# VHH binders against o75319, part 65

Target 1, 181 residues: o75319
Amino acid sequence: GNHIPERWKDYLPVGQRMPGTRFIAFKVPLQKSFEKKLAPEECFSPLDLFNKIREQNEELGLIIDLTYTQRYYKPEDLPETVPYLKIFTVGHQVPDDETIFKFKHAVNGFLKENKDNDKLIGVHCTHGLNRTGYLICRYLIDVEGVRPDDAIELFNRCRGHCLERQNYIEDLQNGPIRKNW
Short names: E, the ipSAE of ESMFold2; O, the ipSAE of OpenDDE; V2, 0.75 times the mean of E and O plus 0.25 times the DockQ between their complexes.

## First folded at step 3 (VHH)

Design u4 (framework vhh_etentamig_d1; at its last look DockQ between E and O 0.67; V2 from the best seeds 0.00; counts 0 for: pae E 8.2 > 2, grease 27.4 > 24.2)
Fold by ESMFold2, look of step 5:
Structure u4 (fold): chain B 181 residues (1-181), chain A 121 residues (1-121)
Amino acid sequence: as target 1 above (181 residues)
Amino acid sequence: EVQLLESGGGLVQPGGSLRLSCAASGFTFSDYAMSWVRQAPGKGPEWVSGISGSGDYTYYADSVKGRFTISRDNSKNTLYLQMNSLRAEDTAVYYCARYSDDEGWYYFDYRGQGTLVTVSS
């Protein structure tokens, strides 16, 4: 089905680039079949995503899609060929170590291949908030050595919405640093 | 209409094995991640396992890791759960579910009627 995800309308479509990082977070874009259920001002398509990134004078170099479904859009719906990676994440529990490793590996690979440009890693789940924020913060904490509260504050400010899930927040603040292999 | 039809439940002894199946219809099966959720009598629902639309990524609750294997056959629109080393605590009605990305909700958008698994001596 083409039902609009719960609370999806409540979130800003695209955040701001996180200073000192290559990350930008956004909510899932919705392909055209969803637009019959949306007012024109509520629409956020794959094309709208790229337009909003360009309005910030930025360019995407990788999209990491954390959703567990393909019903929202498909990579061929993107207006440009951009590297795309899907990492399935379960939204009701803290991501496991394998998921965290896949995310870290993808980010590290991107940084290596893109060290001579300024392209961004776009990360989204359904709302671009809880799973997205968790994995970005986990990377900053484990790989970049950022203090948990600083990572969370940076994400919240740049996304324009605060992380909501208490188990994610607790794990970031008080949980162990995860191994990077 | 979306339909999910579970089968394969039954009575099994501790340490035994059982394979559950879920026939899906009314939607593009490969476009959706799927899950098994269980509910023991008098308890709330518990997420057991999930699998991506392509089948390439699988996830498990800690209580079943190493004992259960989720899989799917997208050509047959069928989801599976292989359950090994069963314990009394695995006794529950098992539901096949299409997972929604509502991060605050434990249940999914659609689930079947369930199939009963009873593990007892």
Scores: ipSAE 0.012, ipTM 0.357, lowest interface PAE 8.2, mean pLDDT 86
Fold by OpenDDE, second read of step 4:
Formats: C-alpha cells, structure tokens, sequence
Structure u4 (fold): chain B 181 residues (1-181), chain A 121 residues (1-121)
C-alpha cells in the first residue's frame, strides 16, 4: 500500500507563501514506509515539510489535507502543536459545494483564531496542485473578491506549477460563486 | 495480494433494489477510500460513489444521488452499495475499486472482477 503516487516526483515539494495571504501549498508528504522506494533526495516526509517551511522563515499554523486516502501519512506524524484537518476531496471532479464550504469555513476559522500571529495555512492534495489550487483560488475569488485570473496566476507562480485541469480552471473563471456560509 | 471481490448483482425490474457487497483483503482496508464504478455496454467507465477510509464522508455521482447509498464495515473489510429506485440506465457491470488518489485515468489502483446489474422490465 505504499506505492509512490503517479508524477509525485515531478512536483516541487513546497511552494512559496502566497503574498497577501496565509496560504502555502505543498505536495503530500510521505511517511517513512515510502522512503525505501525513493532516492534520498526525493524523500519528502512530514518532518521534511516542517524543515522546508522553516527554511522559508515561516511557520505552519494549520494543515488542510485534501487527499481522499489516508495511506500517505498519519496525523500522528505531525507535531501536536499544528492542527490537522482532513477534507476528503475527490480528485476527478470539481469539488462540490459542501467541500468548498468546509474549506472556506476552516480557513475563516483559522484566520479568526490566529489574528495575533502570521502562521500559515498549509494546503495539500496529492501533488498540491489541482485540488489544492482550485480550493485556494475558489476561496480567494469567492471570499476575498480576487479576479479569477489573478488568483490562478498567483497560485501558479507561488506553487511553481500551473493548474493542469481545464475543468477546474473553467469553473474558477466562469463558474458561479459558491456559498460562504 | 490485494483482492477485491464483488457480489450481489443480478436482474431486477425498474424501481427495484439491490445491495452490492465487496470483500477486500490484502491491505489495511480502513486506510483507503473505496469507490464503486460501473461500466455499461458500449460506454466508458463511470464513477458512481465513494467513501472515505473511516466512512465519515460519502460522495455520489449526480446520476445516482438520492438513490444509492455507499457504506463500509471496516471490521469486516467489506464495502456496500445499496441501490434503490433502479433504472434501466443503471444497467452495468459494477466494480469495487480502491481509490489510489492518483490522477491517472482510473484513479484506482485495484478493482474487482465486477458484478453485473441488469435493470429490465
């Protein structure tokens, strides 16, 4: 049960903080059992995630895991000081309104509770790109009023990879605003 | 070895009900989200429903929402699909599939041999 996800190695482990936001996107860290299938330089564990975040002089305040499986790592692999939220998100379709709402609610809750710090919201799916990018952009568009193309450009630039799924891009650009509460 | 074995398919009249089961083995069942997918004759595979590893989250295709219910018993390593108000267009081979969370064509790394569901008057 520890096969490496397809194309997982092709993506940068961690993006950059999105300016003007508290978001940072990264690919899924893999627990130790995956290491035997990776070259040392390819390894990206939960510990590596935190190290890389620190190298950017940032600190994670919340991790939102959008993967639809639990095989990659366990919440126990994370520091107890960093809340972990799982939002099971199907990868082959645009997230439904409930999923979008859950994401927005989580982000808003975090921002409300963390006004006194600059901790980041770490968001990941498998590659930290499509599902991750969609939901972050959906938030920026629906909640922050950002122009869709600006949100997409910002995410792509900071993640170091561009959204790949046309249905996601189309929904962001032309789809309806989703409920915020 | 990972093994998925579907059962419960058969012939049913429109408006009828069926309950499919999938017995899983060879992996930690609760670690994996599971799905039902179906393939009708002459059509490509269609995702039907999904359920998280813990069972706390369920998802449905629009075509089956309100009619089908996915569930699982992790103590028995079994996935279920309760199908109510069956329609002719539900006729297909139904597969139990382990969701890999990869972004490949199937998004599943294992599936069973399938069980045939035929809805006909």
Amino acid sequence: as target 1 above (181 residues)
Amino acid sequence: EVQLLESGGGLVQPGGSLRLSCAASGFTFSDYAMSWVRQAPGKGPEWVSGISGSGDYTYYADSVKGRFTISRDNSKNTLYLQMNSLRAEDTAVYYCARYSDDEGWYYFDYRGQGTLVTVSS
Scores: ipSAE 0.193, ipTM 0.592, lowest interface PAE 2.4, mean pLDDT 92
Fold by ESMFold2-Fast, scan of step 3:
Order: sequence, then structure tokens, then C-alpha cells
Structure u4 (fold): chain B 181 residues (1-181), chain A 121 residues (1-121)
Amino acid sequence: as target 1 above (181 residues)
Amino acid sequence: EVQLLESGGGLVQPGGSLRLSCAASGFTFSDYAMSWVRQAPGKGPEWVSGISGSGDYTYYADSVKGRFTISRDNSKNTLYLQMNSLRAEDTAVYYCARYSDDEGWYYFDYRGQGTLVTVSS
């Protein structure tokens, strides 16, 4: 299957670094086989991702892939020097506690190993919006003590698109803190 | 042309077991997560279980955890659902579904014709 994800072209490829954090969000990169269905300015390959991050004077130190598919690109398409972590996360549903804890563990581990540099944690799902925004905001709320509305506003502003799923927003605003201690 | 063909449904008594199969064709099977979705008489669709393209990561609805096992054989382009300790509440048409992960109207872009499972004494 080589079809472009629905609405994928509607979203900016890469957001901006979220100030005060090590997070940057983006939509899923698409491997070369997808390029026949895209105009040159629409292409967003793994290579294009790293070029756009560099254009912002940033550097990736970890990619967390939240898609529940392997059809978009292969880990082998990424530089060997950048760790890749796959956390299979089903869309439309609020991520379960196991998924939330895996995400938090990965972020905490990265920060511990990278305290002497300013490299970023790149997070994506298919659109880089709902699953991505949920898990980043959940981390900020639960681990860093950010107010839910502030976390959501920060993500929306830096991603350039607002979280769309009401169930995700509701859980962030009113759901319990998931403690991983 | 994507095709999904379910089989293995039938009548079984409470406490019994059934194994469903889904033969997939028309796409690179290992690139897509697959799911089982069921619809009981008079109820809306319920997602039952999902499996990643590699087969290494599985997910289950709370109603079936510990009783059902999803698996796949990528060399045969086949998805399976092993159903144990069946209950009357498991009576439904079971659909094989391809997870597109592209966030359209539905997160499944293809679904088979379904296979009926009836759990009754």
C-alpha cells in the first residue's frame, strides 16, 4: 500500500521546538515510494525532516514514532546516530497507561543521557497532532507540573495546529495524573 | 485491489472455542496493522483486538483480555483470532479490518464481509 494518509498534506511538516522543553513535533515522514504522488514542495522524507530541523538550528537526538503501522518509512531510512523508538499507539483512543508510561520512560531516559547537550526529542504520529500532542502534553502535566490548558496552548502554538480530538483534550484537562513513580 | 476474506465462524456452546481466519490480498500485508471488529445484534461496532505489522505488539478490548489471542502469519498473508472461554455476549459478526493509520472518517480503510459467531446452548 502506497497511498498518502488522508489530510496529511493539510499539516505543516515540522513544528517549532516547544520553549522550556526538549520536544519538537512533526507529521510522519514518507519514504521515497510515496514521492510519485507528491509535488516537489509536498515531499517530506526522513531526509527532509532532518534538513528542516537543521534549518531551525536544532538537532534531533531521539525520534519517537507513535504510528500503529510500518508502511510510511523504515528505521533504516534514518541516520544511525539518531535513536529510533517505536511505541505502537492506536489512533482515536486516549493512549492507555502502559503506552503513557513507555513514553515517559523514554523521555526521562533521553533527558538523563543528554543533560550535557541541547538535542531534541522528535515525536510524531501520522499527522503529528492528536497522539503526539496528547503524549507530549501528558508528560508536561504529569512530570513537569504544567497546567493542562498551558500545556495544550504551548503544543498548539508550536505545532501550528490545534489538537482536534475532544476525548484527548478532555482527558488532558480533567483526567487523572498518571504517576510513573 | 484489497481483499479481506473471513472464515471460521459458527455455532459453539458457552465455554467453547473457535479460531477465526482472515485471508488478505492486494497489499503488502506486513506493512499494515490489522484488527478484529465485531457487531452484536442490535449494537454498534466494537473493536476487539489489534496486531502490529510485525506481529510483536498486540492490543485487546477489556471484554476479551485473557480469553482471545490475535496472531498473524505474514508469509501466508493471514490474520487469526483464537477465541477461548466463549460467552453468550461474544455472539456477533466478526470483521477483519485493515488499520490505515491515516485518520480518515474511520481508522480502518478496508473491512471484510464478516463471519458470524453464535454462542448458545
Scores: ipSAE 0.140, ipTM 0.544, lowest interface PAE 3.6, mean pLDDT 90
ESMFold2 (binder alone), look of step 5: mean pLDDT 83; pTM 0.837
OpenDDE, look of step 5: ipSAE 0.019; ipTM 0.469

Design u40 (framework vhh_4orz_3)
Fold by ESMFold2-Fast, scan of step 3:
Structure u40 (fold): chain B 181 residues (1-181), chain A 121 residues (1-121)
Amino acid sequence: as target 1 above (181 residues)
Amino acid sequence: EVQLVESGGGLVQAGGSLRLFCAASGFTFSDYAMAWLRQAPGKRREWVALITSGGYTDYADSVKDRFTISRDNAKNTVSLQMNSLKPEDTAIYFCAAPYDEDSRYSEYDYWGQGTQVTVSS
């Protein structure tokens, strides 16, 4: 059925925009059918996502969904004006080079098409933390030349939670720069 | 409507092999990761193996190199090939669909009835 992901309630729904970037991270929104297992203050539907972004005086221009499932919400639950991109990523393992390339390509394409506005790229996995934080930090390190520890600190501060998976942190700090665009 | 039906359990001597099957119905099987869990007498359920919709596999340390999980999306089945069985593998084996790969230990959408595996010494 409609089981809430493990530890999903432990995480803040939406982080803050990462200053100097177009990124904002959040946990997976859950469609209305999940709400019977949630207190009103715990609800985080696709509608709730857009309301919280608006409350920060921000606007989403793209959502990148990194979950390996389509059961939490459907793209049709999102406003038709906001593009949705699915990149299937398995939890626990560092994303492969093909996945990293797809993410970088999507971000670069968005930025080129949105030079004249300040719309955000919303990125989420299940908790909006490990896969999400890895790919955002990987982009900042590889494409924007940010120092690994600075990228990680920026993500952690803005998300409101620290990256948890040591293999992800290790790859960001000491792994090779991915040269594929 | 939604059903998971396990089969293939039985009695086997230590060192032997068994193949378990799980037949799924009532949902879009290909969209789900599938897992095998087991529960020995007097113990909590433990996760054994996972296969994602894309075919990535993961195993508990106790069964690595002995068990192989596989799936057939055309037949809506997931299988567990168990080799080099030990008395410690004696348990009821359950098929389940985890909510996400990140939920491998708990929070499953669908639970089967289980199939008994007994390994004699």
Scores: ipSAE 0.017, ipTM 0.299, lowest interface PAE 5.2, mean pLDDT 86

Design u5 (framework vhh_etentamig_d1)
Fold by ESMFold2-Fast, scan of step 3:
Structure u5 (fold): chain B 181 residues (1-181), chain A 122 residues (1-122)
Amino acid sequence: as target 1 above (181 residues)
Amino acid sequence: EVQLLESGGGLVQPGGSLRLSCAASGFTFSDYAMSWVRQAPGKGPEWVSGISGSGDYTYYADSVKGRFTISRDNSKNTLYLQMNSLRAEDTAVYYCAKDYPDESYSGYFDYRGQGTLVTVSS
């Protein structure tokens, strides 16, 4: 179906690069078939995503799609030069260790292959908030040694919205470090 | 046209079991993940369980882990939910739905059937 995700319009389309990192978070782009349900100023297509990133003088080198669906847009709607990675994550649930490992592996691989440029890793779920914020913060905490409260504050500030789900916040603040690679 | 038809609900005693079925038509069943969503009286919808298109990956809400088992038969376009050790709080109308609960449960109602009532009561 072509139903707009609940509350999708409530969120800023694209955040800002998280300083000191290669991460940028955004809500899910919606393909052209959703346009009839949106006012022109509400549209946020894959093309709109790349235009907004360019307006910030940034460039995407990887998109990580965390949604548990393929209905919102197709990988073919993205430029062929930008790799696309799908990691299926269910909403409301803290991602399992295997999912956390897949995310960390993808980020580490990108950074190793892109140390000669400043391209960004774009991460999104539906709203670009809970699953997105969790995995980015988990990476910063576990791999880069950032304090949990600092990681969360950085994400919230740059995304323009605060992480909403208490189970995700609790796991980041008090959960174990995942050493799964 | 997408059509989903749930069956198998009924009245059961606490500790009992039920098996729900959902017959799907109008789309390529094996290409889509499927979910069970329930709505208890006076409450909003709650995602219960999900299964990938291949059937290789299954997911469960914490409230039902260890008690419920989701499965599918792609040759018959049918989704199943085996419910064991039923509790009064499992009382709800159960709906099958196309796809997983990405960020909202409301979207499931676009591709659900009429539901099947499960009442757990003495």
Scores: ipSAE 0.020, ipTM 0.292, lowest interface PAE 4.7, mean pLDDT 87

Design u6 (framework vhh_etentamig_d1)
Fold by ESMFold2-Fast, scan of step 3:
Structure u6 (fold): chain B 181 residues (1-181), chain A 122 residues (1-122)
Amino acid sequence: as target 1 above (181 residues)
Amino acid sequence: EVQLLESGGGLVQPGGSLRLSCAASGFTFSDYAMSWVRQAPGKGPEWVSGISGSGDYTYYADSVKGRFTISRDNSKNTLYLQMNSLRAEDTAVYYCAKWGDEDSYTSAFDIRGQGTLVTVSS
């Protein structure tokens, strides 16, 4: 029923694993009901997501959904073996400290539980770019000590698209480190 | 097609209150997140507040947190903004807009109405 997200077709479905990390970013999968509005080559369902990850010889161990809505797909459209976490985020606003804390906590918990495997943390918003890139880069900067410009470059390269929102970029480059999150 | 009609603005003194309304038509109102956006004289648009289609989740700009409350009545296709403790800095034309979950650099909002002017001055 609802329309396809604005500009959704403009972005690659799935990026590449970010080397040295457990992160992979992608745009929101769309459930089967959206497929009649899409050419076959444009389709990107939850099933398509897992097929594309498998084609890269990778395996998802967690999905973090940063979208503001629940209308594009349901958690039950995902394999039962892959945990799903919803963190509601507002699109044009830099995520607040509580949201940053929730993201960091989820990532740290996953890494602690998955020390003995190489499963990935899949992160998406609507386009898999601004909110997704911000939170991944914020984690790399604050927790892993990566230089801001290096984190942004790594994300951009692996996602295949550059972070677009200047306020997100400026917060990453010049904002305070949130060490207790 | 899509029509949004803002109302409720006016002249108020600092510390006063106003309640803005937005009547929506031409789309399934409950399917869309909605926002209030304001534009002060000589400035670009500033996002003020947002609400999910269900009304269960609300979001606020730091400048208005604790002072403004967004709400909606899906049975009446109407969006509201209760503004308390108004300041001179709140002076702006207020617009309502459909607000999706899109990451948009240029425009996440479909501003169709003329807006409603809020002036905070003694």
Scores: ipSAE 0.017, ipTM 0.216, lowest interface PAE 5.1, mean pLDDT 86

Design u7 (framework vhh_etentamig_d1)
Fold by ESMFold2-Fast, scan of step 3:
Structure u7 (fold): chain B 181 residues (1-181), chain A 121 residues (1-121)
Amino acid sequence: as target 1 above (181 residues)
Amino acid sequence: EVQLLESGGGLVQPGGSLRLSCAASGFTFSDYAMSWVRQAPGKGPEWVSGISGSGDYTYYADSVKGRFTISRDNSKNTLYLQMNSLRAEDTAVYYCATYPEDDSRYGMDVRGQGTLVTVSS
């Protein structure tokens, strides 16, 4: 269906690369069928995503799609040269350990295979904020040893929007470190 | 107009089973992730289970993992919840809902009258 996600227009399409990392966060791209409900300046298709990344002098090497649906765009709407990974996550709930492990495994695998380039890991949910910010920050805290408040501040600054869900923020600040990676 | 019509609730003994159904209309069912949400007397809504639009991916609240199975039949625009090993704590009105797209919301988007499940000896 062509219904635009709730509050989707309220968020910047693409953030900035998070310095010292390979992460960049963005809101879900919408395939061409959604354009009938959008002004030209509001359009953010898969093609628009890649154009905006190039405008920042960056290049995507992996997209991790955290949405709980495939209605927004299809993997075939992406260039064949960019790997696509779907991790179905429910909103509202802190992702379970299996989901966190899967995300960490994908990131570590990408970094190992891309030592000779500077390509980015693009991560998105519907708004590119809560699930996206949680998993990126969880990776930085658990794997890279970043202090929780520093990870959250870095994500908020680079995304251009602050994490909104208190349960996600609370888990990042005070929850256990998941040491599976 | 989105309409969701739940059915299959009833009185069941602890350890028993029930299968809930939800007939969906007014939207392209296969495009949307679906959820079951329950509300016990005097409590707010609690998310129970979710299923992707394709039906290939499912998630469950910890309280129901291993006991409940969510499924869907996109050709019939119908969502199901198979509930096994029912406990008194599962007593609630069960609603089907589209999965909310706004992560800032704590509640689910609920439609229809719901179906009452009472687990009692």
Scores: ipSAE 0.091, ipTM 0.486, lowest interface PAE 4.7, mean pLDDT 88
Fold by OpenDDE, second read of step 4:
Structure u7 (fold): chain B 181 residues (1-181), chain A 121 residues (1-121)
Amino acid sequence: as target 1 above (181 residues)
Amino acid sequence: EVQLLESGGGLVQPGGSLRLSCAASGFTFSDYAMSWVRQAPGKGPEWVSGISGSGDYTYYADSVKGRFTISRDNSKNTLYLQMNSLRAEDTAVYYCATYPEDDSRYGMDVRGQGTLVTVSS
């Protein structure tokens, strides 16, 4: 249960806020039980996540967890003031319409309820890259009308890593718009 | 070692029903969402259904929504797929799968040997 995800150490723990948006992407934080398998400088816990966000002079208002497991950390490891949403998202495949809709609905709900603040939507999968990047970009494209290449570039730049999966990139660039309701 | 063993496949007529089972071992079953995927002859893998670790959330491909029901019994480390109103296009090898990591390599999900479902008149 405490196996470190493959290549998890290779990715920056937290990206930067995406300018013009409320999104910030990060890799999955790992609960304390994983620490024994990590060097101190490699550790990235839920607490570390919040510390790093604070260092950026930002505040999380929502965490969307796209991982397909619950073994990495528990919602109880998060501050009670920050809502946690799980959207189990299969890796490797382009998310289905229902998953995309769930993500969009969550984001829209958050924005509706948080008009009076500048809190961020934190999104992560395992590496905080492919699934995370796809869904954020899909939102920007479908809901905000951002040009696909601009959305991808913005995400890559802010995450500090580029989307890796061609099927995701292709779908973002050339795939159909998904329903927003 | 992680092991998944599918069962319950067989030959059924259109409109018929089958119930698939997947016995899991070698990992904390309840910590992981589980999925059914299928592969028809000459076609690529298709995601069919998923269920959260706790069982609180279920997901379905549009092609099976309303006909298939996914469930799990964490006390038995078993995943189920109730398939009703089966169609010829449901013919495939059905796999139980989990995706413990976001791997850049396709096919790094954990699957069993699969169970064949044939829908034919």
Scores: ipSAE 0.022, ipTM 0.417, lowest interface PAE 4.6, mean pLDDT 90

Design u8 (framework vhh_etentamig_d1)
Fold by ESMFold2-Fast, scan of step 3:
Structure u8 (fold): chain B 181 residues (1-181), chain A 122 residues (1-122)
Amino acid sequence: as target 1 above (181 residues)
Amino acid sequence: EVQLLESGGGLVQPGGSLRLSCAASGFTFSDYAMSWVRQAPGKGPEWVSGISGSGDYTYYADSVKGRFTISRDNSKNTLYLQMNSLRAEDTAVYYCAKFYSDEDSLGYFDYRGQGTLVTVSS
C-alpha cells in the first residue's frame, strides 16, 4: 500500500551537508499518491527534495536508496541527470559486510568520477537516520580514518537527529574496521 | 488467506540451471513487489532478488548478479527465479516473499511460503 511510514513525520526532511565530506542525508521522499494523507507542510516528494537541496546552494550527483521497499517512489520520479542506486538494506540489524562493501564501492566510484565538481551523495533509508547514519559513519571511520565518536557527532549534528539504535552505535564505536576493498 | 507456494528446487551439479516458481493466492498479486529470500544451512536469511509489482524494476544481490533472473507473470499470479551457473554456495532453501517495509521489524516479508530446497553438489 501507500501508508505513511511509521514515525516518518517525526523527522526533518533533509539534513545539512556534512562538512569536509560529500554526504547529505534525508528521509525517504514520498511520491504523489501519498499526498492525500499529508498536510501541505508535511509533503516531501522527490521534487521537494531537490528544491530543499537547491535552497542550501547544493546539488545532488548521486542518490543511494537504502530502503527495503520500492513503494515510496520510483527512480523515474528523479531527474534523469542524477544517478540512482538501490541497496536493499534490512532495518534494525547492523548491515552485513556485503552491504557495507556495496556502499563503499559506490561512494569511492562517485568521488573518483566527480573530482572536478562539488556535487553531493544523497543517502536515505526510511527515516534517513539509522541505516543511513550507520553506513555514512562506517565509511568515514573505515575509509577516511575519522574517529568513531567524531563521525557520529558530525552525522547527528548535520542530520538534526541522533542515531537511535544502540547496536549500530556499539558497532561503530567498538566493532572491527571492515577492510572491504 | 494469503498463500505462497514455491516449487522447482532439486539437486543440480555445479554450473547447472534451475527455474523456481512461486504461485501466489489470496491477494492482488500485481499490487505487491515480490522477493526471493534464501536460507543456507546454519545461516540466517539472505535477500536474493526483488521485482516491482509491474515487473519494470528488478534488483539483485551482488552474489547472484549476471547468473539469476527474476520475473513475474501477473496474469498467472506467479513469480519466477531463473538460476544459471549454479555454485555450491547457492545451496539453500529458497522462499517467495512479499516485500515488507518496516525499519523497526526483524520480519522483512509479509508472508513467507514453505520454501523449496536447492542443493548444488557434485
Scores: ipSAE 0.018, ipTM 0.185, lowest interface PAE 6.3, mean pLDDT 86

Design u9 (framework vhh_etentamig_d1)
Fold by ESMFold2-Fast, scan of step 3:
Structure u9 (fold): chain B 181 residues (1-181), chain A 122 residues (1-122)
Amino acid sequence: as target 1 above (181 residues)
Amino acid sequence: EVQLLESGGGLVQPGGSLRLSCAASGFTFSDYAMSWVRQAPGKGPEWVSGISGSGDYTYYADSVKGRFTISRDNSKNTLYLQMNSLRAEDTAVYYCAKGLPYDEDSYSFDYRGQGTLVTVSS
C-alpha cells in the first residue's frame, strides 16, 4: 500500500543530533512511489534524508528501522555504504526485552567499530517519536546511566516533538533497568 | 507474489466458537508480524489481533481480549484465530493481513487476503 501513514505529515522529518551521543532520530522516509500523494515541500525520500543530515554537517553510519512493515522504502533505496538494520517493533506497546537487547547490541557494536569517526546512528519508526524515543532513552538510561527525565528531555528537545505514549514514558521513568536478557 | 487465503468462517450461534485459518505464501512468513482485521457491514476496518513473527508476543483489541486467541504455525505458513464466546457484534468479514494495520498511529493494511465471513446469529 502507498497510503501515507496517519499523522506522518505532522512531524519534522529529521531531528538534531543528541549532544553527547551518536543518535539522530527521524520519521520514516517514503520511497518515490509515495510522491504523487505529497506536495513538493512534504516529500521526504531516502535521498532527502541524507541531504538533510548533510545540511546539518553530520554523516550517517547506521540506520536502525523500527517499523513493523517494509512498505515505506527498501534497503536498496539507501547508499550501499550505510548499513541498514531492521528490528521489527509493534506500535502502541512498550518494546519487549528481546527487542531492547537487540537494539542495545546493535548500538554497542556500531560504537565499538566506529571509534575513529563521528558517524551517527540514525533511528526511526513511523513518526520517529514513540518507539524511536523509547529505545534511544532506554539505551541512555540502562547503558550510559543517564537519569530518565534527562534522557527524555534531551530526546524531546533534539527530535522537536515530545514522546506521546504515556506507557512508554512511565516505563522509562519507573520501569526496571534491562541489564540482562 | 504475496498471497493470503482465509478460511473457516460460517454461521454460528451466540456463545459459540469458530476457528479461522490463513494460508500465506510468497514471503518469508516467520519474518513478519501478522494480524486479523475485521469489517462489519457499513463500518470501517477494525484491527482485532496481532502476533509477532516468532509467535512469542500476541496483541488484542479490548473488544476481543479474553475471548479470542491468535496463534501461528511457521512450519506451515499458517495463521489462526480461535474465537470463543461469540457475540452478534462479532459478525464481520475477517481478513488476514501481513504486518500490523496499526503501526504506531498508522492505519493501513499490508497485503490483505480475500476474507472469510463470520455471521453470529440465532
Scores: ipSAE 0.016, ipTM 0.203, lowest interface PAE 6.4, mean pLDDT 86

Design w1 (framework vhh_etentamig_d1)
Fold by ESMFold2-Fast, scan of step 3:
Formats: structure tokens, sequence, C-alpha cells
Structure w1 (fold): chain B 181 residues (1-181), chain A 122 residues (1-122)
């Protein structure tokens, strides 16, 4: 459908690169068919995403799409040079261990193959906040050994919005570390 | 230079089986995750299955889970896809890819081969 996602306009399109990592978070881009429902300053197409990242002097090397839908944009709307990975993740629920491990494998594979460059891993769900922030923070905690509160603070600051779902925050702070991979 | 050579495709009846192979060269095969990706006529690419460099972790699209098995032989630099209980909807060109993907695929990947055609028809 061409319905704009609920609260989508409430969020900044793209955050900043998270220092010391290869992550950048953003809200879901909307393909050109949505532009009739948006003012020019509200538009955030796949092209707009790449323009905004370039304006930060950054370059995307991978997009990880965590939405449970394909209606907002097609992978074909992205530049041919950028890999796209879809991990269907239900909103509201803490991602299950299989989803967490898929995310970690994709990130580790990208980092091993991109040691000789500084390209970013772009991660988004609908708002680029809860599912996105959870999986990025889970990676930092479990793989890079970052303290949970530090990971959450770093994500919140760089995204420009704080994680909203208490169950996600509680799992990050008090849940088990998923070290078996 | 990275090279990926797929083989094993052909015509099979619904319910039949095929095994696809991909011979890899030009990189340290055991250090990279590998995937199978397919593209049906008139459709975009669909990620089918992925396997870690060691072979210890495997992943499948929901459409093939329980029917397809991905494996690798690092001593032979070869990736495999065992396809059982084939359906008309599995008809596609199958590509070997040097990249781990999950779910719906659109990637340009670093490398893919020429592909091998699988046709499921009575």
Amino acid sequence: as target 1 above (181 residues)
Amino acid sequence: EVQLLESGGGLVQPGGSLRLSCAASGFTFSSYAMSWVRQAPGKGPEWVSGISGSGGSTYYADSVKGRFTISRDNSKNTLYLQMNSLRAEDTAVYYCAKRLWYGEYRSPFDYRGQGTLVTVSS
C-alpha cells in the first residue's frame, strides 16, 4: 500500500555513524510512489538516503532491512553496487536468537570482507529505532564486549532518538549474552 | 581473480530431486560464507540458502526450509545444494555467491557464476 508508516515523520531520516563501529542507522526509505503523500522536505527515498550519507562523507557497503514488509521500497530501488540483506523481524517483540545470530553473521562477514575500506553497515527497521537499535546494541555487547549502558547511550546519541521499547532495553541490560554462534 | 562455476541443473518432475555444485577458485574458500541465490523468469533474485565458512551454521529461506540442504567441502573448494521435493515454483537459474545473505535477496554480490538452470515440470 501507499500509506505512510505510523509516526514515520516523527523521526530523523538518518543518524550519524556510531564512532568506533561501522554502523549507521536510519528509518525506512519510501519509494517514489509515496512522494505524492509527502511535502518535499519530508521525502526520504532510497536516493535521498544515499545523498544524506554522502553529505556526512560516508559510504554504504551493506544495507540490512529489518522490516516485516516489502511495501516501502524494493531492493531494486537501491544502487546496484550496494548489497541488501532482508531479515524479516516482527516489531514489538525482542528478536529471537535465530534472528540475532543471522544479524551477527552478516555483520562479521561484511567486516571480514571489508577490512581494506571504511564502508558502513546501514541498518533500518520502520523507524530505525527499536529493532534496529536492539540488534546493533546486541552485536556491540555480545561480540565487541561493550557495556550495555554504553552501547545504548552510543546508539541513542548517534541515532538522535532514544530506544523506546522497555522490553528491548531490559533484554540488553539484564538478558543473557548470546555468545554461542 | 574470483571464479564460481555452477553445475547440476536440469529438468526434473515435481517431487524429484537435484544436487547443485559450485566450484570456487581465486580466494580462501574456507574463510568466506557462501550462498545460493535463484532467479525465476521475470522475477527478481531470491536468496535461497547460506552457509558459514566452517560449515557449522546453515540458513534457509522459508520457501525451501525442510526441502533443501546446503553443504560445503572446503578441501575441494566446492559448495552444494541438495534439493528435494521440488515444486514448479522452484524453477529458476541458481547462482552460487560469495556472500552470506538471509531472507529476500537483491544484492549485487562481490561475485557470482553464470548459474545453472533448474526446470521443474511434468
Scores: ipSAE 0.000, ipTM 0.165, lowest interface PAE 12.4, mean pLDDT 85

